# VH-VL binders against Probable Brix domain-containing ribosomal biogenesis protein: the designs that were tried, part 17

Target 1, 157 residues: Probable Brix domain-containing ribosomal biogenesis protein, of Methanosarcina barkeri (q467k0)
Amino acid sequence: MLVTSSRKPSARTRTLCKLLSRFIAGRCMTRGKMGMQELLEFAEGGPLIVIGEYHGNPGELSFYDEAGELLFSLRFTDWYSKELDSYWFSGIEPKLAGQGEIAEAFKVFFHFQRVENDKIDQLPPSSTLIVVGENDIDFMGSGKSLFKLNLRGFKKY
Key: E = the ipSAE of ESMFold2; O = the ipSAE of OpenDDE; V2 = 0.75 times the mean of E and O plus 0.25 times the DockQ between their complexes.

## First folded at step 7 (VH-VL; framework fv_iratumumab)

Design d4 (from p31 with heavy chain G27Y, light chain L96Y; at its last look DockQ between E and O 0.03; V2 from the best seeds 0.00; counts 0 for: pae E 15.1 > 2, placed apart)
Fold by OpenDDE, look of step 7:
Structure d4 (fold): chain C 157 residues (1-157), chain A 117 residues (1-117), chain B 107 residues (1-107)
Amino acid sequence: as target 1 above (157 residues)
Amino acid sequence: QVQLQQWGAGLLKPSETLSLTCAVYGYSFSDYYWSWIRQPPGKGLEWIGDIDYSGDTNYNPSLKSRVTISVDTSKNQFSLKLNSVTAADTAVYYCARLDYEGWFDPWGQGSLVTVSS
Amino acid sequence: DIQMTQSPTSLSASVGDRVTITCRASQGIDSYLTWYQQKPEKAPKSLIYAASSLESGVPSRFSGSGSGTDFTLTISSLQPEDFATYYCQQYYSWPYTFGQGTRLEIK
């Protein structure tokens, strides 16, 4: 799974690219001058996430399938915890929790193992978890919020 | 054929720099984290560090100050450098794929590195 | 860090014997435990994951059990090719750690 951005991304966008790719056990690619076809080649047949910008800041995630078709997109504002300063990413795929259209879209896109809400507390400390809420997506590690995407929009294509 | 093939120096003197390379065959290089693990003679296994396609690295805190792991995506290779070696760094060094489930598989064939004055 | 302690450090057995190796974690790790087999001058090979799940291609004479802090690797009927060193590894908490190993020798 490949995560990239628009061409000439801001430093904050690059940081989110690295963080998100690391969290989902994917890879981050510097977009450069690459077009969609070239990105798909770098994705090596995997899906593609593109981080879009609003006013020089990360503000959109676009999810593409293996053929380069846009499946859905999220509009968001980002939040980061101080826990990130000391957090260790193992490279293990995160679990997925939550309900609703976004959670279903994530399930189809990522194929991450689903976790019931009442079993979240049973996860080992090394685990990471994506919790899709009504108003935000919480990226958790060691039972703590590492960063969040506050939802501003969701669009299926 | 071997999926992970590694090579590099065997005999070093104290204070020199260990240098090993691992080539990955038959896998999507961008799909996994790639790790280095070592094993002193007759002893257990110790994780050194790992790297992803983008060059994002993680290191064992006990070795972090001396370790550098790099990646060459054009060759599907990743490398290990360990500075200021001592006799304590004598070990067989393995490259390995970090499985998404949390263990290592497969492994390279290993490289014996001996540090001796 | 979580320490993994194997027992015994070494043991001798004969072909056909039932062999049991134990691994103890310094804290509860649920079932997040992997067993490796390592032969001389070879890289470790994964045998069992999730404490009791057999890897593809591994003979059924191998089995794993346990949860929490105490785990067991069992070889029901030892074969000549089973003489090797065995390691456990936890992946409950980062950094993942290995046991010191159990050397299984021919009697």
Scores: ipSAE 0.016, ipTM 0.604, lowest interface PAE 7.3, mean pLDDT 91
Fold by ESMFold2, look of step 7:
Structure d4 (fold): chain C 157 residues (1-157), chain A 117 residues (1-117), chain B 107 residues (1-107)
Amino acid sequence: as target 1 above (157 residues)
Amino acid sequence: QVQLQQWGAGLLKPSETLSLTCAVYGYSFSDYYWSWIRQPPGKGLEWIGDIDYSGDTNYNPSLKSRVTISVDTSKNQFSLKLNSVTAADTAVYYCARLDYEGWFDPWGQGSLVTVSS
Amino acid sequence: DIQMTQSPTSLSASVGDRVTITCRASQGIDSYLTWYQQKPEKAPKSLIYAASSLESGVPSRFSGSGSGTDFTLTISSLQPEDFATYYCQQYYSWPYTFGQGTRLEIK
């Protein structure tokens, strides 16, 4: 799975690219001047996430399938926990929790194991978890929020 | 359902000021740059400029000395003024959303502005 | 500015024909190219972004290819509703610029 950005991304956008890719057990690549076809070649048949900017801040994720078709996008503001300063990524795929259209789109896109909300506390300590809520998407490690995307919009194509 | 609706005067005399307004429905006005693009009848497209909700503008250098784009955030509207028009400014004028990557989608319906010769 | 040159400026074709329209950039633009369709008295509509990716709802008979300086829009089996003018647009760098257009007339 490949995560990249718009051309000439800000430092904040590059940070989100690296963080998101580590969290989902994917990889981050500098966009440079690459077009969609070149990105798909670097994705080696995997799906693609592109981080878009608004005035140099990350503000949109666009989710493309293996053929380069845009499936859905979400708009957000980002938030980062101080827990990240000392957090160690295990490389284990995250579990997915939550309800609604975004949760269903994530299930289809990522194929991560879905976890029922009442079972979250039973996950191993090293577990990573994406929790799709009503107002945010919470990226959790070891039971703590690491970073969040505060939702501003969602569009299916 | 997302739409841009535009309006303004359609017939001008040379030296007058062109003035058009575009209202944005269904998109967050604060999230994008909003653009004006023109097309002389039967000819190609020319980007005029854009603006964001904070009033930050970018103008095509060919028009910069005559163009002003402004925003009214209370109404989710943005406007175009083009000073000192001549017959060369006769065109259909479009408002459009500039996506994060740099193309335009969606577009308004267009406004024909004719400058008499 | 990056100049975008389309060819041909116009062409006439029959329903069912395969149609090819080209766009050339005055310098490399990687794949930062969008194709638009504009029907008479209507605003342009985006068809293809990133040189080859179809917008949602665009029929599969449309395809785009190319990178760098040379790009192609292909309609594999022309339909009556494809009568329109087609424009390419680069979004590699500001100012954004368009090709002069290709008018496709259905015989």
Scores: ipSAE 0.000, ipTM 0.459, lowest interface PAE 15.1, mean pLDDT 85
ESMFold2 (binder alone), look of step 7: mean pLDDT 92; pTM 0.929

Design d5 (from p31 with heavy chain G102S, light chain Y32W; at its last look DockQ between E and O 0.04; V2 from the best seeds 0.00; counts 0 for: pae E 11.7 > 2, placed apart)
Fold by OpenDDE, look of step 7:
Structure d5 (fold): chain C 157 residues (1-157), chain A 117 residues (1-117), chain B 107 residues (1-107)
Amino acid sequence: as target 1 above (157 residues)
Amino acid sequence: QVQLQQWGAGLLKPSETLSLTCAVYGGSFSDYYWSWIRQPPGKGLEWIGDIDYSGDTNYNPSLKSRVTISVDTSKNQFSLKLNSVTAADTAVYYCARLDYESWFDPWGQGSLVTVSS
Amino acid sequence: DIQMTQSPTSLSASVGDRVTITCRASQGIDSWLTWYQQKPEKAPKSLIYAASSLESGVPSRFSGSGSGTDFTLTISSLQPEDFATYYCQQYYSWPLTFGQGTRLEIK
């Protein structure tokens, strides 16, 4: 799948774009002046995630299906670990844990393997995991949080 | 700059419950785990547990049965309770922020808790 | 639980000396290791994170190396203010665990 941003993204937004794409074993592209149709073409029929900004910071994830229809969006503030600089992404898709509407949306969108909460500790250390919580989405690697999206809103379309 | 201020009873008898509170100033609970760490006199550091702003807790298995960590986001405070204390629980107790960028930083000033009959 | 073992438990050295402290994890922790310095009646201070990354404000005479299970803290030229107790700590998995500490004393 393809991760991109709004036009003229800040450095932080670009960073999240790269990070998120790496985490989900997807691709990141510079939006430039590309319109939605061009993005969809570039995505080659795959789903699309667009990172929007609030006050120059990444603050929204919009999830589009193969047809370019907006499925849902997340409002968030971001947090990062410095360990991200040394973390090696294996290129393997992350697993998905958590409950609730957002978790279900992610399940449908990503098709990542679902892991029950009580099975998280059984995952190999090399595993990456998206944990959808009530207040945040935790992106984990090697048993620790690499970055989080603190939830501010969720909209389904 | 984030600062931690902690308080609570320093002298306990065996079987009593240790209770400490840590207040966070100059920041919020978001994005961090808030931790308790103790150090017996002249000995090393022992991680007790932590809690995030959502109330998700992690405990040291060695203390899990006796430890409760709670958070009050409205006050920017988190607390430690340790039941059934013994002399082995005598230590300086620190609250600290677990920041994945700076790790344990900052620390509270520490609270000496002495358990004696 | 991951056990962290430091060596030596205590060390005597002189100003200007090169000092090396080692930390061994009971299992692989990649680079998820932090070194702390603690002075008497003070909270620990982080020196190095991710096994080899120097914290802001920490003198360059401090360095960390290693990955997996074996880690090293090095002070290239010991200064008077460096006499303290040093701890390694893994943050690979919960529960978080510390080494037993290395007391660095003046010879």
Scores: ipSAE 0.021, ipTM 0.569, lowest interface PAE 6.8, mean pLDDT 91
Fold by ESMFold2, look of step 7:
Structure d5 (fold): chain C 157 residues (1-157), chain A 117 residues (1-117), chain B 107 residues (1-107)
Amino acid sequence: as target 1 above (157 residues)
Amino acid sequence: QVQLQQWGAGLLKPSETLSLTCAVYGGSFSDYYWSWIRQPPGKGLEWIGDIDYSGDTNYNPSLKSRVTISVDTSKNQFSLKLNSVTAADTAVYYCARLDYESWFDPWGQGSLVTVSS
Amino acid sequence: DIQMTQSPTSLSASVGDRVTITCRASQGIDSWLTWYQQKPEKAPKSLIYAASSLESGVPSRFSGSGSGTDFTLTISSLQPEDFATYYCQQYYSWPLTFGQGTRLEIK
């Protein structure tokens, strides 16, 4: 799948694009002047995530299906851990944990293997994991938080 | 442990091109933006611009007509060129990693560039 | 561009003193501010990010506070190694900009 941004993204937005794409084993592309149809062609029939900005900072993810239909969006503030300095992205597909409407939307969109919350600490050390909580989405590698999206809203279309 | 080592010309005449190179060790070159920042003698810091491994650049609007930042991914190096220098470009120049597009950590050791009057 | 104004420009203090340095942004920047320490002939080192979050390995005598336009770096009970120049830097919007610096000198 393809992760991209608004047409003139801030530095923070470009960073999130690269981190998110690496974490979900997808691709990141700087949008430039491409419109939606061009992005869908670059996605080669795969799904698309677009990072939107709020006051020049990343603040929205919009999730599109392969036909370019907007499925849902998240509003958030971002947070980054120092653990990222030493983390190596293996390209392994993450597992999904958590409950609620966002977790279900993620399951449908990503099709990642679902893991029960009480089994998280039993995963292999190499596991990558997206944990959907009530107030944040935690992107974890090797048992540590790497970055988070602190939730500000969710909308289905 | 990411480390940055920089080098380049120290003394220039007006109208010449400033050229500096920074090498990155001990970290993932492809995961970050790499920046140039300068500090005139006795003055504060000014961000010049940055680049990532794919060649995507951002420049300070005050300098963008004269600045080129480039990358050599085979050597994990990035470079600064500043055209048409004047005495006002005299400064210590630093390379630095743009830590998740927010602040700078770590920094190179600094290079004093002097433009003769 | 967002202008960052530090005060004071310099100050003298003794080991053991409590020191406060301020930084004011020309517009609201939420909490997107980093404090740096720079010793003579060295590159700056980040101390505090997000206005109040202490970098790992930074002594607990350093603290940051503030949001919006007004920010403060506090050093409780100065140590000899704390004599340096301190800079704030906003990362709310591009271009990234720094304060003019505050030089902390031994009295």
Scores: ipSAE 0.006, ipTM 0.549, lowest interface PAE 11.7, mean pLDDT 86
ESMFold2 (binder alone), look of step 7: mean pLDDT 91; pTM 0.919

Design d6 (from p31 with heavy chain N58E L98E D99S; at its last look DockQ between E and O 0.83; V2 from the best seeds 0.00; counts 0 for: pae E 7.9 > 2)
Fold by OpenDDE, look of step 7:
Structure d6 (fold): chain C 157 residues (1-157), chain A 117 residues (1-117), chain B 107 residues (1-107)
Amino acid sequence: as target 1 above (157 residues)
Amino acid sequence: QVQLQQWGAGLLKPSETLSLTCAVYGGSFSDYYWSWIRQPPGKGLEWIGDIDYSGDTEYNPSLKSRVTISVDTSKNQFSLKLNSVTAADTAVYYCARESYEGWFDPWGQGSLVTVSS
Amino acid sequence: DIQMTQSPTSLSASVGDRVTITCRASQGIDSYLTWYQQKPEKAPKSLIYAASSLESGVPSRFSGSGSGTDFTLTISSLQPEDFATYYCQQYYSWPLTFGQGTRLEIK
């Protein structure tokens, strides 16, 4: 899975790209002048996440399928924990928890293992977890929040 | 805990090339961007540029034409080259880890580079 | 480039004093501001990030406030170890830029 951004991303957008790609055990690339077709080729036919900006800040995730069709998008503001300063990514795909439209969209898009809310505490300590809440998406590692996307909007195409 | 150790030549003549290297210990080299920052004696701080493990770079436009930052992933090191130095390039040069948001922590110990004829 | 302007450039104070340093951005940077403390012949040390979040291990006498263009670093009761130079830095847009610094010296 490939994560990229606008053609000339801000510092914050660039680092979110790196962070998100690491978390989902995917790849991050600097888009440069690449168009959608070139990005899909670079992704080797895999799905694509594009980070969009609002006023120079990361504020949107657009999820594209293998054909380059936009499936859904999230509008958000980002938050980062100081726990990230010492966190080590294992390279293993995260699990997915939560309910609702976004959780279902993530399930279909990522194919990550689904975990019920009452079984989250049973996960191995090394596990990473995406928790889709009503107002935010929590990206957790070692039982702690690493970063969050505070939801501002969801659009399904 | 992440630690940075830097080294390189400290005395240059005008028109020579500045060359510094920073080694990263105790952390994941591939998880962060790594920056160079300089500070002329008695003056403020200037961000030079950064790089990650893949070689993705960003440079300060004020120095872009003279600056090259490179990475050696096999050694967890990144380097700074500054061409055609002048007295204005005299400064303490720091390497630093760039946070996911864009501030710096931790820093290297600094390297004084003096340009004098 | 976003210019960061600190005030004052230097100030003298006594132990126990309340000290305020300001930083102004040439354009809106939301809360994407960090404060550093630098002592002679040492690298800067981060004190506050996101304009008002205290870094781990930093004494509670330090605080940050502001958003948009105007920011403030406050030391509620100055201690001997607080005499240093302080810098603000924006990480809103490229290139990353610092204020010119505020030297806090003992009166």
Scores: ipSAE 0.530, ipTM 0.861, lowest interface PAE 1.0, mean pLDDT 94
Fold by ESMFold2, look of step 8:
Structure d6 (fold): chain C 157 residues (1-157), chain A 117 residues (1-117), chain B 107 residues (1-107)
Amino acid sequence: as target 1 above (157 residues)
Amino acid sequence: QVQLQQWGAGLLKPSETLSLTCAVYGGSFSDYYWSWIRQPPGKGLEWIGDIDYSGDTEYNPSLKSRVTISVDTSKNQFSLKLNSVTAADTAVYYCARESYEGWFDPWGQGSLVTVSS
Amino acid sequence: DIQMTQSPTSLSASVGDRVTITCRASQGIDSYLTWYQQKPEKAPKSLIYAASSLESGVPSRFSGSGSGTDFTLTISSLQPEDFATYYCQQYYSWPLTFGQGTRLEIK
């Protein structure tokens, strides 16, 4: 799975690309002037996530299937924990928790193992987890929030 | 905890190439961008550029024609080269870890580079 | 490029004083602003990130405020170790840029 940005990304957008790709055990690259066809080739038949910017900051994720069709998008503001400074990304796929339209879209897109909310505390301490809440998406490692996307919108195509 | 140690350069003549190396200890070298910043004596700070473990670089437009930042992943090191130096390039040069959001912590100890006649 | 302008460029103060320094961005940068302290012959040390969030181990007498274009660093009761130069830095867009610095001198 490939994570990339809009063209000429800001520093914060490059950072989110790296964090997200590491968290989902995917790859990150700077898009540059590549069109959709070139990006699909780099994705090697896998799905594609594009980070869009608003005022020089990451503010949108767009989720494309392997044919390059836009499936859904999220608008958000980003947040980063100081816990990231000491966190080691193992490359193991995260588990998915939460309910609602976004959680279902994530399930279909990522195919990560789903965990019921009441079973989260039974996971090994080293587990990584994407928790889709009402107002945010929380990317957790070692039982702590590492970064979040505070939701501002969701659109299906 | 992450620590940075830097070495190189020192006293240069005009037109020479400045070369500095920074080694990273006790941290996730592959998870961050790594920056060079300089400070002329008695003056403010100027960001030079950064690099990550894959060689992805960004340079300050004011220096981009003369600067090259490189990485050696086998040694967890990154390096700065600045071509065609003049007296205006006299400064303390720092390496630093670039936080995910874009500020710097920690910093290397600094290297004074003096360009003379 | 986003220019960062600090005021004042220098000031003299005594131990125990309340000190305020400001930083103005040439365009809106939301809260993407860090304050650094730099002592002579030393690398800068980050004090406050995101305009108002205190770094671990930084004394509570330091505080930051502001958003958009106008930012303030406050030291509520100056201590001997606080005499230094202070820099703001924006991380809203590239290139990353710093203010020109504010020297805080002992009187």
Scores: ipSAE 0.031, ipTM 0.641, lowest interface PAE 7.9, mean pLDDT 87
ESMFold2, look of step 7: ipSAE 0.013; ipTM 0.626
ESMFold2 (binder alone), look of step 7: mean pLDDT 93; pTM 0.946
ESMFold2 (binder alone), look of step 8: mean pLDDT 93; pTM 0.946
OpenDDE, look of step 8: ipSAE 0.283; ipTM 0.794

## First folded at step 8 (VH-VL; framework fv_iratumumab)

Design e1 (from d6 with heavy chain Y100W; at its last look DockQ between E and O 0.77; V2 from the best seeds 0.00; counts 0 for: pae E 8.0 > 2)
Fold by ESMFold2, look of step 8:
Structure e1 (fold): chain C 157 residues (1-157), chain A 117 residues (1-117), chain B 107 residues (1-107)
Amino acid sequence: as target 1 above (157 residues)
Amino acid sequence: QVQLQQWGAGLLKPSETLSLTCAVYGGSFSDYYWSWIRQPPGKGLEWIGDIDYSGDTEYNPSLKSRVTISVDTSKNQFSLKLNSVTAADTAVYYCARESWEGWFDPWGQGSLVTVSS
Amino acid sequence: DIQMTQSPTSLSASVGDRVTITCRASQGIDSYLTWYQQKPEKAPKSLIYAASSLESGVPSRFSGSGSGTDFTLTISSLQPEDFATYYCQQYYSWPLTFGQGTRLEIK
């Protein structure tokens, strides 16, 4: 799958694009002057995530299927941990935890293996997780939060 | 910890091409953007441009017509070429890791490039 | 391009003085600003990121404030090792740009 950004992204948006793509074992590409059809070709039949900006900050993720249909979007503010500076990305796709409509949308979109909340601490120490909570989405590695999306809205299309 | 070592030509004549290489140690090459920054003697800092593992680049518009940044992923190295140099291009040139937030840490040791008159 | 203007360009101060350096952006950059210290013949070293967050290992006498267009670096009690040139840098948009520098010298 392909993660991309708005045209001429800010430095912070470029950072989130790269970080998210590494975490989900996908690819990151700066959108530049590309239209949707060109992006779908670069995605090579995979789904697409587009990062939208508000005043130069990343603030929206839009999730498109392989045909270019918009499935759902998230509004958020981002947060980054100091733990990220020393973290080694393994390339292994994360597991998914949490409940609710966003967690279900993630399960359908990503097809990551789901883990029950009460079994998270039984995972191997090197595990990566996306934990969908009520107010945030926590991207965890080695038992620590690496970065979060603090939720501001969710919309299905 | 990530370390950067840089090398390249130190003395150039006008119209020559500046060429510098930076090697990255510490196993994080694919995770970051990598920048070139220069500082004329006794002057401030100027960002030249950056590149990532995939070859995605952004250049300072003031230099874009003359600059090329490239990456050698097999060696964890990235390079700077600046064409048609003049005395105004005399500076210490630094490579640096562009942090996830967009600032620079660590920096290479610096390479003084002098363009003779 | 976002122009970063520092003030003053240079200043002289004594050990123990409180020093304030300002940085002004030509447009709003939120809090996407870093302060660097550069000693002679050395690469710059980051002190403050996100306008006000202190880097690990940086003495608490350094502090940063501001958002939008106006930013301040403060050294509360100047030490001998603080005589250097200080730069601000915005990372809101490309090209990434630096202030022209503030040279802090011994009086």
Scores: ipSAE 0.026, ipTM 0.631, lowest interface PAE 8.0, mean pLDDT 86
Fold by OpenDDE, look of step 8:
Structure e1 (fold): chain C 157 residues (1-157), chain A 117 residues (1-117), chain B 107 residues (1-107)
Amino acid sequence: as target 1 above (157 residues)
Amino acid sequence: QVQLQQWGAGLLKPSETLSLTCAVYGGSFSDYYWSWIRQPPGKGLEWIGDIDYSGDTEYNPSLKSRVTISVDTSKNQFSLKLNSVTAADTAVYYCARESWEGWFDPWGQGSLVTVSS
Amino acid sequence: DIQMTQSPTSLSASVGDRVTITCRASQGIDSYLTWYQQKPEKAPKSLIYAASSLESGVPSRFSGSGSGTDFTLTISSLQPEDFATYYCQQYYSWPLTFGQGTRLEIK
């Protein structure tokens, strides 16, 4: 899984790119002048997440399949927890919780293990979890929210 | 808790190359960007650039042509090289951990680099 | 580059005083601003991040406010250990930039 961004990303965008890639046990790269085909090659045929910017801030995630087709996109604003300053990423893929079309899209895209909502509290403390809510996507580690994407829109293609 | 220890030559002549190294202890080196910041005597702070474990760098455009930041992941160290120094490069140089969002904490102890003929 | 301009450059105050330092960005940076305290011959110490979030261990007399282009650091009741130089720093865009500093000295 490759996470990249727009060309010449802002500091905030780079931050999210690195953070998101670490969280999903993927790779992050600065695309520079690379086009979509080059990015796909760089991703070694894997799917691709592109972080788009709004007014210099990360504000969109675009999810592309192995063929470079846009599958769906999310509009968001980001939020970061102070807990991130001391958090250590194990490199283990997160689990996925939540319901709705975004959760389903994530399931299909990431192939992360799904966790039922009533079993979230039973996860080991070392676990990472993506919780897709109605208004946000919560990225959790060690039972704490590390960062969130406050949802502003969802588009499926 | 993360601690940074830095070292390098403190006295240079004009046109020489500044070289400093910062070692990271007590933290995950691969999880953060690591920055160099300098402060001329009695003046403010200037961000020089940063790097992560993968070698991804950003440089201040004001120094980009002369600056190289590198990383040694095997030692949890990152280094600063500044070519063609002049008196204007005299400063206390700090290494620092760049937070996820982009501020700095913690900082190294600082290294005074004096450029004089 | 985003220029950060602090005001005042220096000020004198007494213990117990309410002190306000301002920082203005040359363009909108939302809340992506950090305040530092620096004492002589020491590295800066982060006080406030995200414009208004108090760093762990920082006394509650410190507070930050603002969004967009105008920001303020406030010390509600100045203590002897608060005399230092204060810097703001934006992390909205490259390159990361600092204000020129505000030296807070004893009156």
Scores: ipSAE 0.230, ipTM 0.780, lowest interface PAE 2.1, mean pLDDT 92
ESMFold2 (binder alone), look of step 8: mean pLDDT 93; pTM 0.947

